VHH binders against q86b00r158to499. Designs and how they scored, part 33

Target 1, 342 residues: q86b00r158to499
Amino acid sequence: PRNSLQRAIDRLKNKFGISLKGSFEEEFYLIKKGDNNNSSVASLLNSIEKLDHGTFANYHSLDCYGDILEKITNALEEQGLPIEQLLSESGSGQFEITIDYTDIMEACDRHIIVRQTINSIASYNGYIATFIPKPFDGLVGSGCHAHLSLWDTNDSNLTPDANGECGLSLVNQFFIGGLLKHSKSLTALFNTTPNSYKRLKPFYWSGCNVSWGLDNKESFIRIPSSPFSATDGCSNFEIKTIDHTSNPYLAMAGIIHAGFDGIENSIAPPPPTSLFDQSVLNNQLIPSNFEDAIQSLKENHYLCENIGNDISNAFIHVKLAENKILKELSDDDQILKLLELF
Key: E = the ipSAE of ESMFold2; O = the ipSAE of OpenDDE; V2 = 0.75 times the mean of E and O plus 0.25 times the DockQ between their complexes.

## First folded at step 17 (VHH; framework vhh_rezetamig_d1)

Design x03 (at its last look DockQ between E and O 0.01; V2 from the best seeds 0.00; counts 0 for: pae E 20.5 > 2, placed apart)
Fold by ESMFold2, look of step 17:
Structure x03 (fold): chain B 342 residues (1-342), chain A 128 residues (1-128)
Amino acid sequence: as target 1 above (342 residues)
Amino acid sequence: QLQLQESGPGLVKPSETLSLTCTVSGGSISSSRYYWGWIRQPPGKGLEWIGHIYHSGNTYYNPSLENRVTISVDTSKNQFSLKLSSVTAADTAVYYCARPRTYYYDSSGYYTLAFDYRGQGTLVTVSS
């Protein structure tokens, strides 16, 4: 899959002189181990809920976890991965770590290292770290949102244009047009388990709408604004649906080939949508289950061929088989099985 | 398991006040980690955030509606309510009570319309 991503990177650079940089927002739960016996999903949730003393933004939860979070951040820093942001998300025991952006191959490698480090430090200190997209029915899900930007051969950021729609350059708008064209197929690469689709609900900030817009948390593509966006443009764009069940190399290869299609064919995205726009029709959503997403990918010969037909066929076969196995399990048994994987 | 259920009249006359109550079961509205909110979907339109409330009584309203909206909470009954005054035909919609996905304000001060729990919704028609 690294080779597929490298070919995608080379393709974009050779044709257009464009490189992709990015980072992932790593969302995860920390669960204090109660004992070494087999745990049920209910016992795991109870361990999280007993630590809930939070005010708005769950600040008390951050204070209760300070020691383990410090050990995680120190370990990441020692590996040369300086943390840009650490936040407590809604629901106790959930956290988000973002590291500085870099060239996209390295960003994908860092994504793996961040997850491995968090898992290892948590385990050594009596915690379970989980990246399951929707581990607890009553709590917010976990994703790994990708923040991306396009750069030229002179290492200049091509993404911003203060005069462009949503503060974006025309080339980045075409890249987004390609992403939206392929969004249903990309979902199969981003969200690869039945559990993933429990997180992907309209109006949950999951990004289920096949749309884009400035600060629109419901859109597949969100354009983050800043105090400088009016004068400098917007420096990056965000894909919100990606979760930790994805292979980051395959997901990013798909993103690059989809964006390449947009640039090569000058695919303009539809008019942007705001979060509070009441005139937008809601019949343009990403697939609501993996079977529909994978069918869209099967039919997308452009993506499959560019990613590599052998790699795409193997991915489809393996994930369909895994999904059949997971569907035979009760909801609780699915979570316990996924806990071993994510 | 947490459940939200709307109740209230399905027909309201123009210029009157729309009143709805949400009953929460399988969880407590007194939990310090959650807000409780109202959204609506007018016919043929997308979902619109109305507002939400913390169990202490602090409220946050959609600016386009804030002069007509009151959201209140009754922690002893595990309920919260919506009043929308001076209704017109434009207020005809399916109304949902909901729990926000996060307690987080973004830099713009607006909440997402994404909620981790939502009621089944109740149609309220404004007509003579």
Scores: ipSAE 0.000, ipTM 0.125, lowest interface PAE 20.5, mean pLDDT 80
Fold by OpenDDE, look of step 17:
Structure x03 (fold): chain B 342 residues (1-342), chain A 128 residues (1-128)
Amino acid sequence: as target 1 above (342 residues)
Amino acid sequence: QLQLQESGPGLVKPSETLSLTCTVSGGSISSSRYYWGWIRQPPGKGLEWIGHIYHSGNTYYNPSLENRVTISVDTSKNQFSLKLSSVTAADTAVYYCARPRTYYYDSSGYYTLAFDYRGQGTLVTVSS
């Protein structure tokens, strides 16, 4: 998978002189282990509810978990990972950590290290960290949102243009056009378990709508605005649908090849949408289940070929087999199984 | 300040090739940020997008003109050019070189390029 991403990186650079940089927002839950050896999903949920009743970005939540969060932060920093942000998210016991953006390969490497470190520190300190997309039906899901930007060979950010649509340069608009064109296939790379699609629901800010726009959390591609957007343009775009079940290298390889297609063929995206434009919402959605997503990928010869036919085929077969096994399990057993993996 | 200037013959005979050059000053066409394109406006009609080119030489043309259009770039001269073959009276127009900034759907439901800079334009008449 890493080699596939490297080939994608080289392809983009060699043809267009463009490089991709990025960072992941890592969302996860921390669950304090109780004295009881009861490891049922219900028990875990109860543990979360008892520890934190905070709302989105609640300071109280941060206080309750201050010790473990500090340990996590220290462990990451000791490994040379530059933490940009650590905050409480919308769910009780849910947190988000973001590392500064870097070259896309390194960003993927960091993603793996961050998850492993958090899991390790949590376990050592009597907590369970989980990166499952939807661990509990009544609580907000967890993703790993990708913030991406295009750069030239002079290390200049190509993404922003104050005169461009949504504050983006034309080249980045074409890149996004490619992403939207391949959005169904990319979903198979981004979301690889049945549980993933429990998180991916319309009107839950999961990015299910095949669209793009400023500050539109329902769109597959969100363009974060800032006070400087009007003068300087927007510095990056965000993909919200990615969760921790993805192989980051394959996911990013897919993104690069899809974006490459956009640039190569000047694929303009549809008109941008906003949260206020309800007429466009739900008109075109990403796949609602893994089977549909993986079928889209199977039929996408462009992506499969460029990612690599052998690795694509292997991915498709393995994930189909894994999903079959997971679907045979009860909901609780599925969560327990996923807890072993994520 | 970025400036674009069209140059070429103002008269072309039917079936011949229209050739224009755009000279860019105040900025480099080798920038990875920008595209460079051609637009035309026939008498009494709206603007029509012809095509654009990236610094790498990658081109994209209006499908209606694709078979007759060639756009090229000369980074050493900071110029890019347009060739339109097999011209007819329908190709009579004011031609503009431009720096596009975005594609969007116009009132007719077709994509068109918006631009932040363009030349003054040059009239090309196709006549025997």
Scores: ipSAE 0.854, ipTM 0.941, lowest interface PAE 0.5, mean pLDDT 91
ESMFold2 (binder alone), look of step 17: mean pLDDT 80; pTM 0.815

Design x04 (at its last look DockQ between E and O 0.04; V2 from the best seeds 0.00; counts 0 for: pae E 21.5 > 2, placed apart)
Fold by ESMFold2, look of step 17:
Structure x04 (fold): chain B 342 residues (1-342), chain A 128 residues (1-128)
Amino acid sequence: as target 1 above (342 residues)
Amino acid sequence: QLQLQESGPGLVKPSETLSLTCTVSGGSISSSRHYWGWIRQPPGKGLEWIGHIYHSGNTYYNPSLENRVTISVDTSKNQFSLKLSSVTAADTAVYYCARPRTYYYDSSGYYTLGFDYRGQGTLVTVSS
């Protein structure tokens, strides 16, 4: 998988002189195990959900989270992983950590280390950290959105163009065109469990619309604006759907090969959409379940061949078998199994 | 040199379908790694992107026109075509076939494409 990503990186660089940089927005929930002495993870989750919706839980959880978040951030900094952003909705128990962007191979390596660190610190301090895409019905799901940018051989950012559509250079627009062309197949690499698709719904800001646009949280590709976008252009783009069930090396290899197709074949994206105009230009959504996503990938010989036919074939067979097992479990048992896997 | 040539009727009645063909010479649609597109310029206005097609059949259309436009390709004849249904006087323009180079909105808010190759253009007038 890591070697598949290296081949994708080399392919993009050798043909076009382009390299990819990025980072992941790591979304997760923290669940405290203390003081009610629940003996199962499902019982703990249920108890925390009840308390989170009450006044007592809100008061108590604000104090408890400050300490664990400080320990997590200190551990990441000690490992040389500088935190760019930490966001919280303390009442819900969900948090988001983003570290500084870097070369894409290192970004994928850092993604793994961030999850390991959060899990380790949480466990040591009497918490469960969960990266499950939709652990709680009625609460916001957890993804790991990828922020990406294209760079030339002089290490200059090729993504922005203040005069370009959505503040993007033409080459980045072609990269996005390729991503949208392959978006249904990429979903199989990004969202690999039945639970993933409980998050991927219209109006959940998960990015399930096959579209792109400036600050459009419903689009597969979001273009973040800044106060300087009018003068400097937009410095990066965001893939919204990726969640923690993905193998980051396979997901990113797929992204690079899809974007390569876009540049090589000059695939223009459709005109962008806005969040306030919910007119989807082609009225397409990503697949609503894993079986349809994996079928799209199976039929995508371009992606499978470039990722590696043996790797793609193994991924397809293993994930179909895993999904069959997960679907036979009750909702509570599926959550418990996902906690073990991810 | 790559050359593009539009052909089709210059006069179309309101509510009918505008139909144009572009013949490509000096290059091949099926072996090209490029999109093949249609643009137009209404009188006194800038260029407006209509849509484009890859030889595999993948199409992209201007959202303002997408419910009325069809672009198709015939790789055996090295041609691609435009159909624009339900035309009105507002569809009177010089129509160009082209190979896109850049995609951007113009200052009027309409989609405008830069092209490395385009035809000489053909005037299509919508009139009774």
Scores: ipSAE 0.000, ipTM 0.107, lowest interface PAE 21.5, mean pLDDT 79
Fold by OpenDDE, look of step 17:
Structure x04 (fold): chain B 342 residues (1-342), chain A 128 residues (1-128)
Amino acid sequence: as target 1 above (342 residues)
Amino acid sequence: QLQLQESGPGLVKPSETLSLTCTVSGGSISSSRHYWGWIRQPPGKGLEWIGHIYHSGNTYYNPSLENRVTISVDTSKNQFSLKLSSVTAADTAVYYCARPRTYYYDSSGYYTLGFDYRGQGTLVTVSS
């Protein structure tokens, strides 16, 4: 998988002189282990410190978990991972950590290290860290949002253009056009379990609409605006649908090839959507289940060929088999199984 | 106002290379929002897209002509050019330089291409 991404990177660079940089926002839950060794899903849910959910990024939540979060932070920094931010998300023991952006290959490597480190530190300190997309039906899901940008050979950011649509350069718009074109197939790479699709619901800020736009959390591609967007353009775009069940290397390989198609064919995305444009919402959604997503990928000869037919075929077959097994399990058993993996 | 004008020979012999230049006035070719292209219309036929170029030099050609087409840009002169090699009678057409719209991908999987500006066109006849 890592080699597949390298090929994608080389392809983009050799053809267009463009490099992809990025970072992941890692969302996860921390659950304090109770005295009971056999923790049912219900038991785990009950163990989540229910803090005041009234405020996004609640300082109180950070205080309650201060010790464990500090240990996590220290462990990551000791490994040379530059933490950009660590914040509370839903206030129910959910957190988000972001590492500074870097070359896309390194970003993927960091993603793996971050998850492993958090799991290890949590376990050692009497916590369970979970990166499951939707661990609990009544709580907000967890993703690993990818913030991406295009760069030239002079290490200049090509993404921003103050005069471009949504503050993006034409080349980045083409890149996004490619992503939207391949959005159904990419979903199979991004979301590889039935549980993933419990998270991917309309009106849950999961990005399930096949669209793009400024600060639109319902869109497959979100363009984060800043106070400087009007003068400098927007520096990056965000893919919200990716969760931790994905192989980051394959996911990014898919992204690069899809974006490559966009640039090569000058594929502009449809008109951008805003949060207030309800008429466009839910007009076209990404697949609502894994079977549909994987079928889209299977039929996408362009992506499969460029990613690598052998790897693509293996991925498709393995994930189909895994999903079949998972679907035979009860909801609780699925969660327990996924806890072993993520 | 942006204006495009084609220039080049109106007669080319078979197997030779057709060469045209487009001069852009009233605006800069070095736009981050646009690319520049060539289209042609054979007698009695519809418009055919040949290819386009971005100010960076990145090109895209119609697959049917890809092996014979070269498009280049000269930002210092605010010009871009077309070369079509190994011409035959089938390449006789009115050639236009244009500022095309981007390909738009719609939810139905179709692509549309339009042109905001184009030249008046120049007839190029391939004849011995």
Scores: ipSAE 0.000, ipTM 0.246, lowest interface PAE 14.5, mean pLDDT 87
ESMFold2 (binder alone), look of step 17: mean pLDDT 81; pTM 0.821

Design x05 (at its last look DockQ between E and O 0.58; V2 from the best seeds 0.00; counts 0 for: pae O 11.6 > 2)
Fold by ESMFold2, look of step 17:
Structure x05 (fold): chain B 342 residues (1-342), chain A 128 residues (1-128)
Amino acid sequence: as target 1 above (342 residues)
Amino acid sequence: QLQLQESGPGLVKPSETLSLTCTVSGGSISSSRYYWGWIRQPPGKGLEWIGHIYHSGNTYYNPSLENRVTISVDTSKNQFSLKLSSVTAADTAVYYCARPKTYYYDSSGYYTLGFDYRGQGTLVTVSS
């Protein structure tokens, strides 16, 4: 998979003089280990720090988890990965960590280290860190959103153009056009378990709509704005559907080849959509289950060939087998099994 | 400031090839950020998109003209060009080179939403 990403990087650079940079938003839950009932989903939910749900609404999640979060932060900094952002997310006991963007291969390597560090520090300090896309039906899901940008051979950001649609250069618009064309196939690479699709629902801000737009949290491609967007353009774009079940090297290889198709064939995206437009309610959606996503990938000979037919075939066979095993489990047993993996 | 200037013959005989060159100054056509294109305005009509080219040589053309049009780039001269073969009187127009900023696709077809720079235009008349 890492070699597949390198070939994708080389292909984009050799043909168009373009390289990809990015970072991941790592969303996860911290669950305090229970003493007696650590083998059920109910016991895991009960082990979420009770202080966040206590009386007197003045409590804040960062105050309740300050010690473990500081240890995670220090461990990442000691590995040369200082945190750009640490946020308390919408779910009780849910957090987001983001490391600075960099060249996409290094960003993928960092993603692996960040996940390993969080798991290790949590475990040594009496917590379980989980990256499962939808571990608790009543709480928000966890993704690992990718923020991406295109750069030239002189290390200048090609993504912004204040005069372009959504503040993006035309070349980035064509890259996005390619991503939208291939979005159903890419979903198989991004969301590889049945649990992934419990998170991917319309109106959950998971990015299920095959569309793009400024600050549109329902779109597959979100364009983040800033106070400087009107004068400088938008410096990056975000793919919201990616979760921790993905192999980051395969996910990014697929993204690069899809964007390459868009640039090579001048594939314009449709007009952008807004979160508050009625059109987002009727947009085409990504697949709602893994079987449909993987079928789209199987039929996508362009992506499979460019990623590598042997790699794609192995991925398809392994993930179909894993999905069959997982679907035979009860919802609770599925979560317990996924905790061993994510 | 970026400037685009068209050059080429103003008169072309029917069935021959129309040939125009756009010289770019104040910027580089080798930029990976931009595409370079041609549009035209026939007498009494609106602007009509012809096509564009990327610095790598990749092109995309208006499907209605696709079999007659060639756009090429010469990065060493900072120029790109248009050739339109087998011209008729219907090809009489003011021709502009431009840097497009976005494209749009709808049920009516593929077209550009606009450009941020355009040349002054050059009239090409197809006549015996």
Scores: ipSAE 0.422, ipTM 0.784, lowest interface PAE 3.3, mean pLDDT 85
Fold by OpenDDE, look of step 17:
Structure x05 (fold): chain B 342 residues (1-342), chain A 128 residues (1-128)
Amino acid sequence: as target 1 above (342 residues)
Amino acid sequence: QLQLQESGPGLVKPSETLSLTCTVSGGSISSSRYYWGWIRQPPGKGLEWIGHIYHSGNTYYNPSLENRVTISVDTSKNQFSLKLSSVTAADTAVYYCARPKTYYYDSSGYYTLGFDYRGQGTLVTVSS
């Protein structure tokens, strides 16, 4: 998988002189282990509710978890990972950590290290860290949002253009056009479990709409605005649908090839959608289940070929088999199984 | 301020090759941010996109003209050019060089043309 991404990176660079940089926002839950060795999903949920009643970005939540969060932060920094921010999210016991952006390959490497480190530190200190997309039906899901930008060979950011649509350069618009064109297939790479699609729901800021726009959290591609967007343009775009069940290397390989298609064929996205324009919401959605997503990928010869036919085929078969097994389990058993993996 | 200017002959005989050059000033065509292209407007008709080129030399042509069109770029001169072979009366039009804004793609395969900048245009008449 890592080699596949390298090929994608090389392809983009060799053809257009463009490089992709990025970072992941890692959302996860921390659950303090109770005295009972056999923790049911219900027990875990109860533990979260008892320890943290905080809201989005609540300082109290951070205080309650201060010790463990500090240990996590220290462990990551000791490994040379530059933490940009660590904050409490909307769910009780949910947190988000972001590492500074870097070359896309390194960003993927960091993603893996961050998850492993958090899991390790949590376990050692009597906590469970979970990166499951939707661990609890009544709580907000967890993703790994990708913030991406295009760069030239002189290490200049190509993404921003104050005169461009949504503050983006034409080349980046074409890149996004490619992503939207391949959005159904990309979903299979981004979301690889049935649980993933419990998170991916309209009106939950999960990015289910095949659209793009400024600060539109319902769009597959969100363009974060800043006070300087009007003068400097927007520096990056965000993919919200990615969760931790994805192989980051394959996901990014898919993104690069899809974006490559956009640039090569000058595929501009449809007109951008506004957060306030409800008329366009739910007009076109990404797949609502894994079967539909994986079928889209299977039928996408362009992506499969460029990612690599052997790797693509292996991915498709393995994920189909895994999903079949997971679907045979009860909801609780699925969560317990996923806790072992993520 | 970015300026584009077309240059070339205004009269071309049938079956010959139409050749135009666009000179860009006030900005570099070597930017990875933009494409550069050609548009034409026949008398009494709408704008038609001919094709575009990236600074790397990557081209896209209108499928209706693909077999007859060649677009090239000269980064050293900050110019790009159009060649249209085997011209007929149907190729009589005002030709514009442009920096396109977007190709909007829809599920039906249609494209909407937009541009940020374009030249003043030059009339090319195909006549014997």
Scores: ipSAE 0.006, ipTM 0.286, lowest interface PAE 11.6, mean pLDDT 87
ESMFold2 (binder alone), look of step 17: mean pLDDT 80; pTM 0.809

Design x06 (at its last look DockQ between E and O 0.01; V2 from the best seeds 0.00; counts 0 for: pae O 15.4 > 2, placed apart)
Fold by OpenDDE, look of step 17:
Structure x06 (fold): chain B 342 residues (1-342), chain A 128 residues (1-128)
Amino acid sequence: as target 1 above (342 residues)
Amino acid sequence: QLQLQESGPGLVKPSETLSLTCTVSGGSISSSRYYWGWIRQPPGKGLEWIGHIYHSGNTYYNPSLENRVTISVDTSKNQFSLKLSSVTAADTAVYYCARPRTYYYDSSGYYTIGFDYRGQGTLVTVSS
């Protein structure tokens, strides 16, 4: 998988002189283990609800988990991962770790390290960390939102253009056009479990709408605006649908090849949608289940070929098999199984 | 190493103006790469972004506070300041100056993800 991404990176660079940089927003829950070794999902949920009712970026929430969060932070920093901030998210016991953007390969490497480290530190200290997309029906889901940007060989950001649509350069618009074109297939790479699609719901700011636009959280591609967007353009774009069940290398390989297709063929995205126009939600949604997503990928010869037919086929077969097993489980058992993995 | 330090009165009377200054050391606020902001944490409430300023003087304020907030920059002193007028008990909070990274804003205001540097914070109490 890592080699597949490298090929994608090389392809983009060799053809267009463009590099992709990015970062992931890592959302996860921390659950303090009770005295009982066999905690049911209900027990875990109850534990979360009792520990904290913090709001987004709440200092109080952070204080409640101060010891464990400090240990996590220290462990990550010791590994050379500079944490920009650890934030309390909207869900009780939910947190987000942000790391500065870097080369896309390194960003993927960091993603893996962050998850492993958090899980390890949590476990050692009597907590359960979970990166499951939708661990509890009544609580906000967890993703790993990807913030991406295009760069030239002089290390200049190509994404922004104050005169471009949504503050984006034409080349980045074409890149996004490619992403939207391949959005159904990409979903299979981004969301690889049935649980993933419990998180991916319209009007839950999960990015289910096949669209793009300024600050539109319902769009597959969100363009984050800043105070300087009007003068400098927008520096990056965001994919909201990615969760931790994805292989980041394959996901990014898919993104690069899809975007490559957009640039190569000058695929303009449709008119953008904006947060300020909440009435606009097109009827084109990403797949609502894994089976539809994986079918789209299977039929996408362009992505499969460029990612690598062998790797693509292996991915498809393995994930189909895994999903079959997971679907045979009760909802609670599925969560328990996923807790072992994520 | 860059350091940020808040300074100002810890007590303000209702209807008066809260004034704080952030002194930056170990780096210039005139960098084109960064903007400088204020955040606060009211007791028992979440973090609230107040606003930020660019070295050019361009500002953004939280819409909820826009009518009462003024942020200014003094490049000669390597400082930036916060003024919050017509304060009430609701404005009691720990105030921080920071060098945030803003990714986006929505209808609720600008969201910042992380900060490179932040002050230690200063408690400002609004009381008669």
Scores: ipSAE 0.000, ipTM 0.232, lowest interface PAE 15.4, mean pLDDT 87
Fold by ESMFold2, look of step 17:
Structure x06 (fold): chain B 342 residues (1-342), chain A 128 residues (1-128)
Amino acid sequence: as target 1 above (342 residues)
Amino acid sequence: QLQLQESGPGLVKPSETLSLTCTVSGGSISSSRYYWGWIRQPPGKGLEWIGHIYHSGNTYYNPSLENRVTISVDTSKNQFSLKLSSVTAADTAVYYCARPRTYYYDSSGYYTIGFDYRGQGTLVTVSS
């Protein structure tokens, strides 16, 4: 998989003189281990469910996590991973950690280290860290949104253009056009469990719309603005749907090959959308379940060949088998099994 | 600073091939940032997008012309070119080379490119 990403990186650079940089927004829940009972994992999940019962409870919950968050932050910084941002998402025991962007291969390697560090520190300190995409009905899901940008061989950022649509250069818009063309197939690489699709709902800010736009949290591709966007353009774009069930190397290989198609074939994205007018537009959605997503990938000869037919076939086989097992479980039993996996 | 200059014959006979070259100065066509393209304006009509090319050689053409159009790039000479085959009097126009900036969709689901106007243009007349 890491070799597949390297081939994708080389392909983009050799043909077009373009490199990809990025980082992940790592979203996760911390669950404090509870009293002795007959099922500590189920009890801990029930405990975090009770924690999210109102504004006053959420304010108190932030005070409970200060020590563990400091230990996580210190451990990451000691490993040479400077924290760009640490946020409490919704105040419900969910947190987000973002590391500085870098070349995409290193960003994927950092993603692995961040998850390992968070899980280890949590475990040794009486917590369970969970990266499950939708561990609790009614609570915000967990993703690992990718922030990406295109660079030339002189290390100049190609993504911004203050005069371009949404502050993006035309070449980056064609890259996005390719991403949107392949978005249904890419969903199979990004969201690999039945649980993933409990998070991917319209109006959940998960990015289900096959669309793009400035600051549009419902779009597959969000273009973040800054105070300098009007003068300098927008420096990066965000893929919202990726979650921790993905293999980051395969996910990014798919992204690069999809964007390559967009640049090579001048695939323009549809007109951008805003959060307030999505319901009046004729927008498509990504697949609502893994079976439809994986079928789209199977039929996508272009992505499968470029990722590697052996790698793609193995991925499809393994994930179909895993999904059949998971679908036979009750929702609670799926969560318990996913805690073992993610 | 950036300059685009069209060159080529101003008179072409019907059924022959119209051939134009654009020479780029003050910038590089091998840059990964930009596409390069051709537009034309027939007498008394609006501007019409013909197509564009990236430094790697990949192209995108106006669907109404695609059967007759070839755009190519020569990065060693910092030039790109237009060939339009089987011309008729309807192909008489001022031809401009330009750099794309925007796009919009037509009713068929294809898009057209809006270009920044960079060249002064060259009149090509199709006449026997």
Scores: ipSAE 0.578, ipTM 0.839, lowest interface PAE 2.1, mean pLDDT 85
ESMFold2 (binder alone), look of step 17: mean pLDDT 79; pTM 0.790

